# VH-VL binders against Protein-tyrosine-phosphatase MKP1 (MKP1): the designs that were tried, part 12

Target 1, 143 residues: Protein-tyrosine-phosphatase MKP1 (MKP1), of Arabidopsis thaliana (Mouse-ear cress) (q9c5s1r149to291)
Amino acid sequence: ECSKVADHIYVGGDAVAKDKSILKNNGITHILNCVGFICPEYFKSDFCYRSLWLQDSPSEDITSILYDVFDYFEDVREQSGRIFVHCCQGVSRSTSLVIAYLMWREGQSFDDAFQYVKSARGIADPNMGFACQLLQCQKRVHA
Key: E = the ipSAE of ESMFold2; O = the ipSAE of OpenDDE; V2 = 0.75 times the mean of E and O plus 0.25 times the DockQ between their complexes.

## First folded at step 4 (VH-VL; framework fv_unasnemab)

Design v47 (from v01 with light chain S91G; at its last look DockQ between E and O 0.04; V2 from the best seeds 0.00; counts 0 for: pae E 13.7 > 2, placed apart)
Fold by ESMFold2, look of step 5:
Structure v47 (fold): chain C 143 residues (1-143), chain A 121 residues (1-121), chain B 107 residues (1-107)
Amino acid sequence: as target 1 above (143 residues)
Amino acid sequence: EVQLVESGGGLVQPGRSLRLSCTASGFTFGDYAMDWVRQAPGKGLEWVAEIRSKAYGGTTYYAESVKGRFTISRDDSKSIVYLQMNSLRTEDTALYYCTRERWLQYYFDYWGKGTTVTVSS
Amino acid sequence: DIQMTQSPSSVSASVGDRVTITCRASQSIRSYLNWYQQKPGKAPKLLIYAASSLQSGVPSRFSGSGSGTDFTLTISSLQPEDFASYFCQQGYSTPYTFGGGTKVEME
């Protein structure tokens, strides 16, 4: 399913990522593909892509790429675009990046940002390593 | 299947102590916050205490009515949550439920059958 | 502490009726609102979390709505097994608090 989390942010899995009609019907203009080695950029002529190579592992370091991700989300928002953020199932990797963005952009605690994303996408479930990393960086990512 | 089994309830006089236990099975116990919720006879539900998982700080929270008298603890190796209840009062008389809270989602998705605590002279 | 006011305290209804229960928080709890069903002699069961998300195995006749301070549980067509007490609960901050309950009974 393609879950709207914010006016410019949509989240989902590979099934939505490869369905041009769903992407177009939601007004998607940009795509953040968290799993570039697994999922190709399906519609390069229709959408602007950026790909990351994240493993869904507690040992994967997501904090090193957060500011690049935030810049991309802000670029999309400033262009009045809509970004679709995906991994394979739209559960851990993609939702963790969106949670981090809400913490940074809106000044929300990890708990509040997670509940907000969870209310929009009920299967959101960052792995414990990602959750720990976001809690640890909470002091540094608040605006 | 998820199971939560409470024990340790009974009839006690005011001022005495009881220790409740909740034995959990069917899930990775250490990943979850665990709570106690009580229900006085014929009354509504009252949250009593929470203990978060060790991975998320292991912190404890208490209702004001029990703070300083009750202590929640956990033994992850045995998959047990405890509620040490000291200085019991007649107002503590209730059916005590052990509940599972999904990590930082703040709802109670599984409940035990409860263990009854009666505080009476 | 966040007080949860639940209304009505009881409702008499027939099978097939639409039943609406409301819950009001004393301050904004965003969407951190959960609903439970409790049948006599049984433990509560989670129905709805995050204001509107239906728990697995719960019939689709149950739905939740609202955000901020005002929330609603709706049973679209009451069934015999739905005669029970219903409680809302805020998960926004400790102490977590429950509404006073609504008893849905046949009459």
Scores: ipSAE 0.006, ipTM 0.518, lowest interface PAE 13.7, mean pLDDT 87
Fold by ESMFold2-Fast, scan of step 4:
Structure v47 (fold): chain C 143 residues (1-143), chain A 121 residues (1-121), chain B 107 residues (1-107)
Amino acid sequence: as target 1 above (143 residues)
Amino acid sequence: EVQLVESGGGLVQPGRSLRLSCTASGFTFGDYAMDWVRQAPGKGLEWVAEIRSKAYGGTTYYAESVKGRFTISRDDSKSIVYLQMNSLRTEDTALYYCTRERWLQYYFDYWGKGTTVTVSS
Amino acid sequence: DIQMTQSPSSVSASVGDRVTITCRASQSIRSYLNWYQQKPGKAPKLLIYAASSLQSGVPSRFSGSGSGTDFTLTISSLQPEDFASYFCQQGYSTPYTFGGGTKVEME
């Protein structure tokens, strides 16, 4: 249920987020909570938390926070840490951020990055608004 | 060119209220979290409150010493952050600074000159 | 709450001296420690963020090191304008907390 999706990045849902044993067993050091309005920062003494308030809605703007999220992923990597990225079920919000990171860092197209993430986590399925935003980001970077 | 200008400080009696304002300029105000940090006369720094940007939920955080009495808010259209201080106590006497916060490292890269609040009978 | 302990509370130094200030966190804060300088009558100024990153415009004689619970701020060759108070601050989690400060005074 806790999927290693990319390099130092793991993805899951609330069930994993509230299970300290699973997080510890996977060597997690940092957590990106995409659903701060639903899930609290369960274990603040054990993990470094950064929280976002993302609705799983096509109208939610994820582009405004992408570079901050990328900085956090890079910060964790540079510290030799492991980050757990979660939303409610690890389907749309958390996976969209990881897909965006792979597009930025590896120069992948949206489709390639999405297929890569989906191969590690079969339920990965960004909502259409997130997919559209990431395709727009691809057009600007690779134009 | 980033500027933060605090106002609203003054002398008030214990139990009264006061509202501080901080007008920001020189940056895209709505993209940043804003904080209030205070300093009692001759003492060190104490973080008071934070309000995050809309993209990060517009959430608010408070030091335990002010919870339930102080409210931080913002008006992005005017580039102003506020601190509403209710039920003031003598220990709230301090110079109050408005600061801009950077996400991730949670550091304060710009500070205003501060506005003085004195709570005395 | 994460408590930050600074030492020394004050230090007397002369121009040209190497000054070291330490800061200890009550739990690991990884690299999320920031340093500020405050001159009399002035607002604090950011010197260093993320333990060791020098803020733009800050002289290279200032440096920071450490991770986890133990951190240091070093001024390699003290200048007249460096006589000030210095504060560490943890940016790991709310509530953000500051150290008690270190006053660098002219000897």
Scores: ipSAE 0.627, ipTM 0.884, lowest interface PAE 1.9, mean pLDDT 92
Fold by OpenDDE, look of step 5:
Structure v47 (fold): chain C 143 residues (1-143), chain A 121 residues (1-121), chain B 107 residues (1-107)
Amino acid sequence: as target 1 above (143 residues)
Amino acid sequence: EVQLVESGGGLVQPGRSLRLSCTASGFTFGDYAMDWVRQAPGKGLEWVAEIRSKAYGGTTYYAESVKGRFTISRDDSKSIVYLQMNSLRTEDTALYYCTRERWLQYYFDYWGKGTTVTVSS
Amino acid sequence: DIQMTQSPSSVSASVGDRVTITCRASQSIRSYLNWYQQKPGKAPKLLIYAASSLQSGVPSRFSGSGSGTDFTLTISSLQPEDFASYFCQQGYSTPYTFGGGTKVEME
């Protein structure tokens, strides 16, 4: 399902990513594909795309792309658009990036941001590596 | 301090090959896309090629004028970006700049001093 | 490919003058337009990104405006060190393309 996390941010998996009707019905204008090596950009003529090649592994470094992701989310917000952030299942990779954004944008702790995202998407579950990275970067993210 | 230093330029005959290198320092090289931009003598700027970071798939893009002839690559362990130029033409004569690309807006915030490539019979 | 038409190709001006350079894209590039300055024998230097964002260290006399297809670089009061060539560049899509350039010369 296409889970609304914030006014301009939605999260989900590949099942939603490849369903144009669901995306359009939710007013999606931009898409962040976290798994470019698995999922294609299905509807390039309909939405703006950015793709990442993130492994769902605790050894994957998500800190290196966080500010780029933040810039993308902010760009969408400033355009009054809506961004759909997806990975394969919408469990770990996509939710981790949204959690990171909320930590940065709203000054929330990891725990608060995680609970917020989980309230919108019950299956949200960052892998331990991503969670640790976000916890360790909490002070820097808030800076 | 961010630094980009190009090398490998020279005088070559048409049809020959040349390999340019750009050594980067002062930043986390692997996090950034890198580009080559060239400038023919007395002319404007022409984008040549881009290679994105690993997190973005390491994908490459080329100007139509060099597709099939030029190959951009990178060695993140050495902080080097390369431009392999094959089947060189006289119109490839230019000063070749290495540039660091910023994400989303795709602008070039740092440039090397360039290396000169002259293709002449 | 997106064509960038820059005008004028050259302009003669004096210190203190207001200088305006325009760049037109063949299709909408939203705000993905960047401006560079290049002095003789030197590499280009970023001035403006995202149409209107001033690069760190660039004097406030430089400003950028526009969106969609029409963009403008303005030097509010030309200084001696501003005599140079200027280029616009679209970052909307590959292949990235530059304008033809504008040479600002001393009158």
Scores: ipSAE 0.593, ipTM 0.877, lowest interface PAE 0.8, mean pLDDT 95
ESMFold2 (binder alone), look of step 5: mean pLDDT 94; pTM 0.950

Design v52 (from v01 with light chain Y96W; at its last look DockQ between E and O 0.75; V2 from the best seeds 0.00; counts 0 for: pae E 4.5 > 2)
Fold by OpenDDE, look of step 5:
Structure v52 (fold): chain C 143 residues (1-143), chain A 121 residues (1-121), chain B 107 residues (1-107)
Amino acid sequence: as target 1 above (143 residues)
Amino acid sequence: EVQLVESGGGLVQPGRSLRLSCTASGFTFGDYAMDWVRQAPGKGLEWVAEIRSKAYGGTTYYAESVKGRFTISRDDSKSIVYLQMNSLRTEDTALYYCTRERWLQYYFDYWGKGTTVTVSS
Amino acid sequence: DIQMTQSPSSVSASVGDRVTITCRASQSIRSYLNWYQQKPGKAPKLLIYAASSLQSGVPSRFSGSGSGTDFTLTISSLQPEDFASYFCQQSYSTPWTFGGGTKVEME
């Protein structure tokens, strides 16, 4: 499912990423592919793509790319576009980045941002490593 | 202070190979994509190749004019980006710039002084 | 590949003049357009990124505008140090491509 999290942010998995009709029907203009080593950029002529090579592992460092991701989300917002953020299943990697963005942009706690994302995408479940990294980021921003 | 210093240029005959190097300093090299851009004498700028950072898969991209002949690579431990140029042609003659690329908008905010490659029989 | 058509190829102007350079993309590149200045014997220098964002340290007399396919670089009041070549570059998708360049010369 292509899950709407915010006005300009949608989340999902590969099943949606490779379905052009679903993407177009949701007005998607930009795509963030979190798993460039697994999923290709299926429709380069139709959407603006950016890809990351994130492992769904607690040892994967997502903090190193967070500000880049934030810039992308903000760029899409300023262009009045809609971004689809996807990983394989839309469970951990993609949702973690969106949670991080909400924490940063809205000043939300991890718990609040997580619940917000989960309300839109019930299967959202950041791995423990990602959750810990985001909690650490929260401490730095709100301390 | 960000610095990029190219080396390895020279005069070579068509069909030969040449390897360019760019040594970077003044920033966290491994966090940035690096590119080569060339400029033939009296002509405009032409993008040649890009190599992205590890976080973005370390992927490489090439201009059609150099695909299959040129290879871009990097050694983050040495803060060096390379351009291996094989099967050189006369039209490859140019000043080759090393550039630092910024995320998302993919603009080149720092440039080296360039190294000259001349391919002539 | 995305083709970038830059015009004019050259322009003669005097100090104090308003100078306008245009760049057209063969397809929409949204706001993913950058401008560079190059002086003789020097490497290019970034002026504008994201179509209209002024690079740090660049004088405010430089400005960029446009979106989609048509873009403009404007020098509101040409200064002696502005006589140079200028290039646009799309950053929408690889391969990255430059415009043909515009040489701003002294009249």
Scores: ipSAE 0.531, ipTM 0.868, lowest interface PAE 1.3, mean pLDDT 95
Fold by ESMFold2, look of step 5:
Structure v52 (fold): chain C 143 residues (1-143), chain A 121 residues (1-121), chain B 107 residues (1-107)
Amino acid sequence: as target 1 above (143 residues)
Amino acid sequence: EVQLVESGGGLVQPGRSLRLSCTASGFTFGDYAMDWVRQAPGKGLEWVAEIRSKAYGGTTYYAESVKGRFTISRDDSKSIVYLQMNSLRTEDTALYYCTRERWLQYYFDYWGKGTTVTVSS
Amino acid sequence: DIQMTQSPSSVSASVGDRVTITCRASQSIRSYLNWYQQKPGKAPKLLIYAASSLQSGVPSRFSGSGSGTDFTLTISSLQPEDFASYFCQQSYSTPWTFGGGTKVEME
């Protein structure tokens, strides 16, 4: 359930986040933990961790952090690294950030990026607030 | 133009308290992590504390040397970050800089001029 | 904690000289290394982030290189305004730690 979305981006939930062998077998070098208030940095000596404190709530604002997340994903790609992006179940928070990244980097519409992520990870399902936020940001993130 | 202005430094005796303030302008304060970094006279730089934005839980982090004695906090409505310094020691004598942190990347892109704290009997 | 060791502690140099400063981390920090310049009585100024990325507004005579544990800052042709102290800082993991500094001073 470690889903490869791009050459450098993998997505999943806490079950994968706490399984060192799955992470190493996929060549993971970096972890983006979307739920730092719940999930610890399980293997700090093995991977480079960055943590966010996102709630899975329609009122959680993800748009203010998107360009910082994009910069971090690009830093990982430029280092030839692989980043594992996770929340608790790998359904809403982590997938929303990856969808936004594909919209920005590949110039995809929200719907196209969402379907692309969903084809790689069938349970991907951003909450309604995140989906609305990404739809509203679509013109702004296309560069 | 990004500006950070520290205040509240001074001469205090060991065991006393002091509160530093840093007033920020020229950027959307609530979107950034803010840090305190100190420099003892003639010495190098030491990171002291970090506070993340409210949007990221307002999480605070401290250097081991100050944990339990110092408290970082912020007031986003006034664009101010604070450092409450309790149980001061002579080793806390330094110039204290307020810094803006490029969040997630953890480099300090803007620095104030600093405010001096001297702890002596 | 990740220890950052800078070398040399000081350098005497003349305008036009090439100056190289090294920084070594106690463990791999990949490319998560930043460089700062500090002039006497002034706050530090960011020069380089991510080991080799030049901060906006920093002259091209400054460059950074390295990855893993060994990093260098190079000033290709020293200018009068470059006499200062230089610090490295790792941004790999907390606590954020700095090197001890290198003072570049006039011969």
Scores: ipSAE 0.318, ipTM 0.769, lowest interface PAE 4.5, mean pLDDT 89
Fold by ESMFold2-Fast, scan of step 4:
Structure v52 (fold): chain C 143 residues (1-143), chain A 121 residues (1-121), chain B 107 residues (1-107)
Amino acid sequence: as target 1 above (143 residues)
Amino acid sequence: EVQLVESGGGLVQPGRSLRLSCTASGFTFGDYAMDWVRQAPGKGLEWVAEIRSKAYGGTTYYAESVKGRFTISRDDSKSIVYLQMNSLRTEDTALYYCTRERWLQYYFDYWGKGTTVTVSS
Amino acid sequence: DIQMTQSPSSVSASVGDRVTITCRASQSIRSYLNWYQQKPGKAPKLLIYAASSLQSGVPSRFSGSGSGTDFTLTISSLQPEDFASYFCQQSYSTPWTFGGGTKVEME
């Protein structure tokens, strides 16, 4: 349900986002809500929220927001916090952002980062458009 | 470089409406959230409203004191942010600043000179 | 809402003095605090963001510190152009809220 994919990054869906006890028990301090048009910021007094409005569609542009998301992940890490990243089911939108971060942070290929995330969260499956964008980002970063 | 120019302020009677505009230049307007912050004569700063960029939902947020009366909107093709102010009260009297903000840190890095709104009988 | 309490409301100082301004949040805001300077008749100017990050173009005599609920803005050696009002702002959660301000006045 709530998958730890890095020391400071957890991934899940709406069911976990609605459950303050699970979030608190995992030491979550920050939340990245990828689906602001579906899920409100449920516990604003307890967690620092930053929200995105991402459609799970191959035509959605995630490239334009990636560096802002990386900055958020880095801020949380530098504060010794833990971030919960979520969409509706934690399959495509949230996992794509974490895969991108690992590619950027660790210099991993898309395939390596994807397999790493999939090993922590078996249902991880970026949509075709997100996968394509991340493969393009891989070429640009390491060019 | 970066410039924000407010307009539309003036003297208005209680209960009436006024629309403020802020024209931006020198940056990619559509990438930024825009805010209105006001300052009553001799007082401190009070955040009024925010509108996020399309990439971050185009969502709007309001201070409780103006909720239901004020509406923030934007026209990215013209690089303008608006504040529609309805049912104005004497306590809305202030200098209104237009500011831009950044996702994540939510600081206001550029401010216009402000436009004065006086609500008086 | 997160309430920001700023102290002192005013301070009298001389050029060359070290000036410190304090800001307290009603709950932990981690490092999500910004500082602004406002000179008479002018718009505010961002000095510091994320509690301690100096904005480009701001003199190094300005520094910010703190985390959680207690924050400090320090001017290490006050210059004539530093006589102004200073405001903190929490950026942890909406609504964004400002401290009441501190006026740094010439002695």
Scores: ipSAE 0.676, ipTM 0.888, lowest interface PAE 1.7, mean pLDDT 92
ESMFold2 (binder alone), look of step 5: mean pLDDT 94; pTM 0.943

Design v55 (from v01 with heavy chain A33Y)
Fold by ESMFold2-Fast, scan of step 4:
Structure v55 (fold): chain C 143 residues (1-143), chain A 121 residues (1-121), chain B 107 residues (1-107)
Amino acid sequence: as target 1 above (143 residues)
Amino acid sequence: EVQLVESGGGLVQPGRSLRLSCTASGFTFGDYYMDWVRQAPGKGLEWVAEIRSKAYGGTTYYAESVKGRFTISRDDSKSIVYLQMNSLRTEDTALYYCTRERWLQYYFDYWGKGTTVTVSS
Amino acid sequence: DIQMTQSPSSVSASVGDRVTITCRASQSIRSYLNWYQQKPGKAPKLLIYAASSLQSGVPSRFSGSGSGTDFTLTISSLQPEDFASYFCQQSYSTPYTFGGGTKVEME
């Protein structure tokens, strides 16, 4: 339920976000809450929180926040921390951000990064608008 | 240049209300979290409230000492952040600073000169 | 709330001295610590963020170190304009909290 996608990145839904034991057992130090309007920052005394207000809608603009999110993931990595990225079910919003990060960091195509994330978390399924945005990001890598 | 200009401070009796304003210029206001930090005469700094940028939810956070009495809000079209202070107490007497922050960068890089609030009978 | 304990509360120093100020968090805040300088009658000014990153325009004689719970601000060779109060601040989580301050005063 709490899926390890990279050495420092874990993905899940609200069930994991509100379970302090699972978070502690996985060595989580930071939490990126993609659904601040739905889920509170449950354990502010135990974890470093950053929250986003992302709607699981094809019209939501994730492109504008991607580099801020990438910088945050890199900051956590440099501190030897582990970040738990979550939305309601860990299907679209949280997985889209992680897929984008792997594309940027590893130079992977959308399809390769998506299949990698899906192998770690079988329910990963970005909505069509997020997928389209990430495919556009992929095109910008090529001269 | 980046500027933050606070206004609205003054002398008020306990139990009354004041609204502080902070007008920003020289940067893209809507991209920044805005905070209020206060300093009682001769004392240290105390964080009061934060309002996040619209892209990060526009959510608000408060110090326990002011929860339920103070409300932070913003008007991005005018580049103004407000602090509505209700049920003022003598311990709210302080110089109130407006400052900006980005959620990734987690620091207050620019501060206004402050506006003085004195709560006394 | 995360408590920030700063020491010393004051230090007397001369131009050219090395000055060290310490800050301790009541729990690990990793590297989410900032340092500010405040001169009499002025607003605070950011010196260092993320424990060790020097803010643009701040002289290289200022440096920060530490992680977790223990942090240090160092002024390698004190200048006349450095006589001021210094505050640490944790940005790990809200409510953000400041140390009590350290006044660096002449002689």
Scores: ipSAE 0.089, ipTM 0.708, lowest interface PAE 4.9, mean pLDDT 89

Design v58 (from v01 with heavy chain E50Y)
Fold by ESMFold2-Fast, scan of step 4:
Structure v58 (fold): chain C 143 residues (1-143), chain A 121 residues (1-121), chain B 107 residues (1-107)
Amino acid sequence: as target 1 above (143 residues)
Amino acid sequence: EVQLVESGGGLVQPGRSLRLSCTASGFTFGDYAMDWVRQAPGKGLEWVAYIRSKAYGGTTYYAESVKGRFTISRDDSKSIVYLQMNSLRTEDTALYYCTRERWLQYYFDYWGKGTTVTVSS
Amino acid sequence: DIQMTQSPSSVSASVGDRVTITCRASQSIRSYLNWYQQKPGKAPKLLIYAASSLQSGVPSRFSGSGSGTDFTLTISSLQPEDFASYFCQQSYSTPYTFGGGTKVEME
């Protein structure tokens, strides 16, 4: 249930976040915990953690943190590391951040980036508020 | 121009409380994590606590030496970060610096001049 | 907690000298190491972040290197304004920890 969505980016839920063997077997070096208020940094001595406190709610503001998240993904890539991005189920919060990164990095539309992530992880489904925010970001970049 | 101005330091007896404040200006305060770092007279630097921005959950973390006694908080409308210090000990005597933390590498790019806390009988 | 061991505790040097300061982490911190300069009576100032990235406004004679557990701060040609204390800091995990400091003083 640990999905490789890019060369250096993996997505999953809490079940994978708790499983040190799966993380080590996939060569994970860094973890982005999107649900720090629910999941602790399980293996703090083994992986580099950065944590967010994102609610899976249409009213949650993800746009203010996007460039910080992109900086982390780029930092991990430049170190030849691999990052595991997770929320509770790996459906909305974690996938929304990866979709945004692909839109920014590859110049993809929301639809293209979403379909790409969904092809790697079939359960990917950003909540309506996150989808709307990413579409607004797309509009401002391409305007 | 980024500025951080600490206040609230002073001389207090062991076991008492003191509240430090740090007023920020010159940047969008609510977007940054804020930290307290202290330095005992003639000694090195010791990280005390952080508080994340609202976008990162407003979460807090404390050094083991102060956990349970100190509380960090913020008022984004006033651009102030606070450090409430309870049950003060002589080993809490230090110059207390307020710092702005950069996400992602978690470095402190701006520091105030500090406010002195002396815990003595 | 991650312990940071800094050496030497002090070094005597002359203007124009190359000065090196080392910092060792008790476990791998990858590149999450920062360097600060502190002059007497002043607050610390960021010099280098992410092991090797020079902060804007900091002279190019300062450089950082290393990854994992061993890190070095180098001053290629010491200037009068460089006589100060230097501290490393790991930001890999909480609690953040500092090295014990290195005082660079006039010979």
Scores: ipSAE 0.050, ipTM 0.705, lowest interface PAE 6.4, mean pLDDT 89

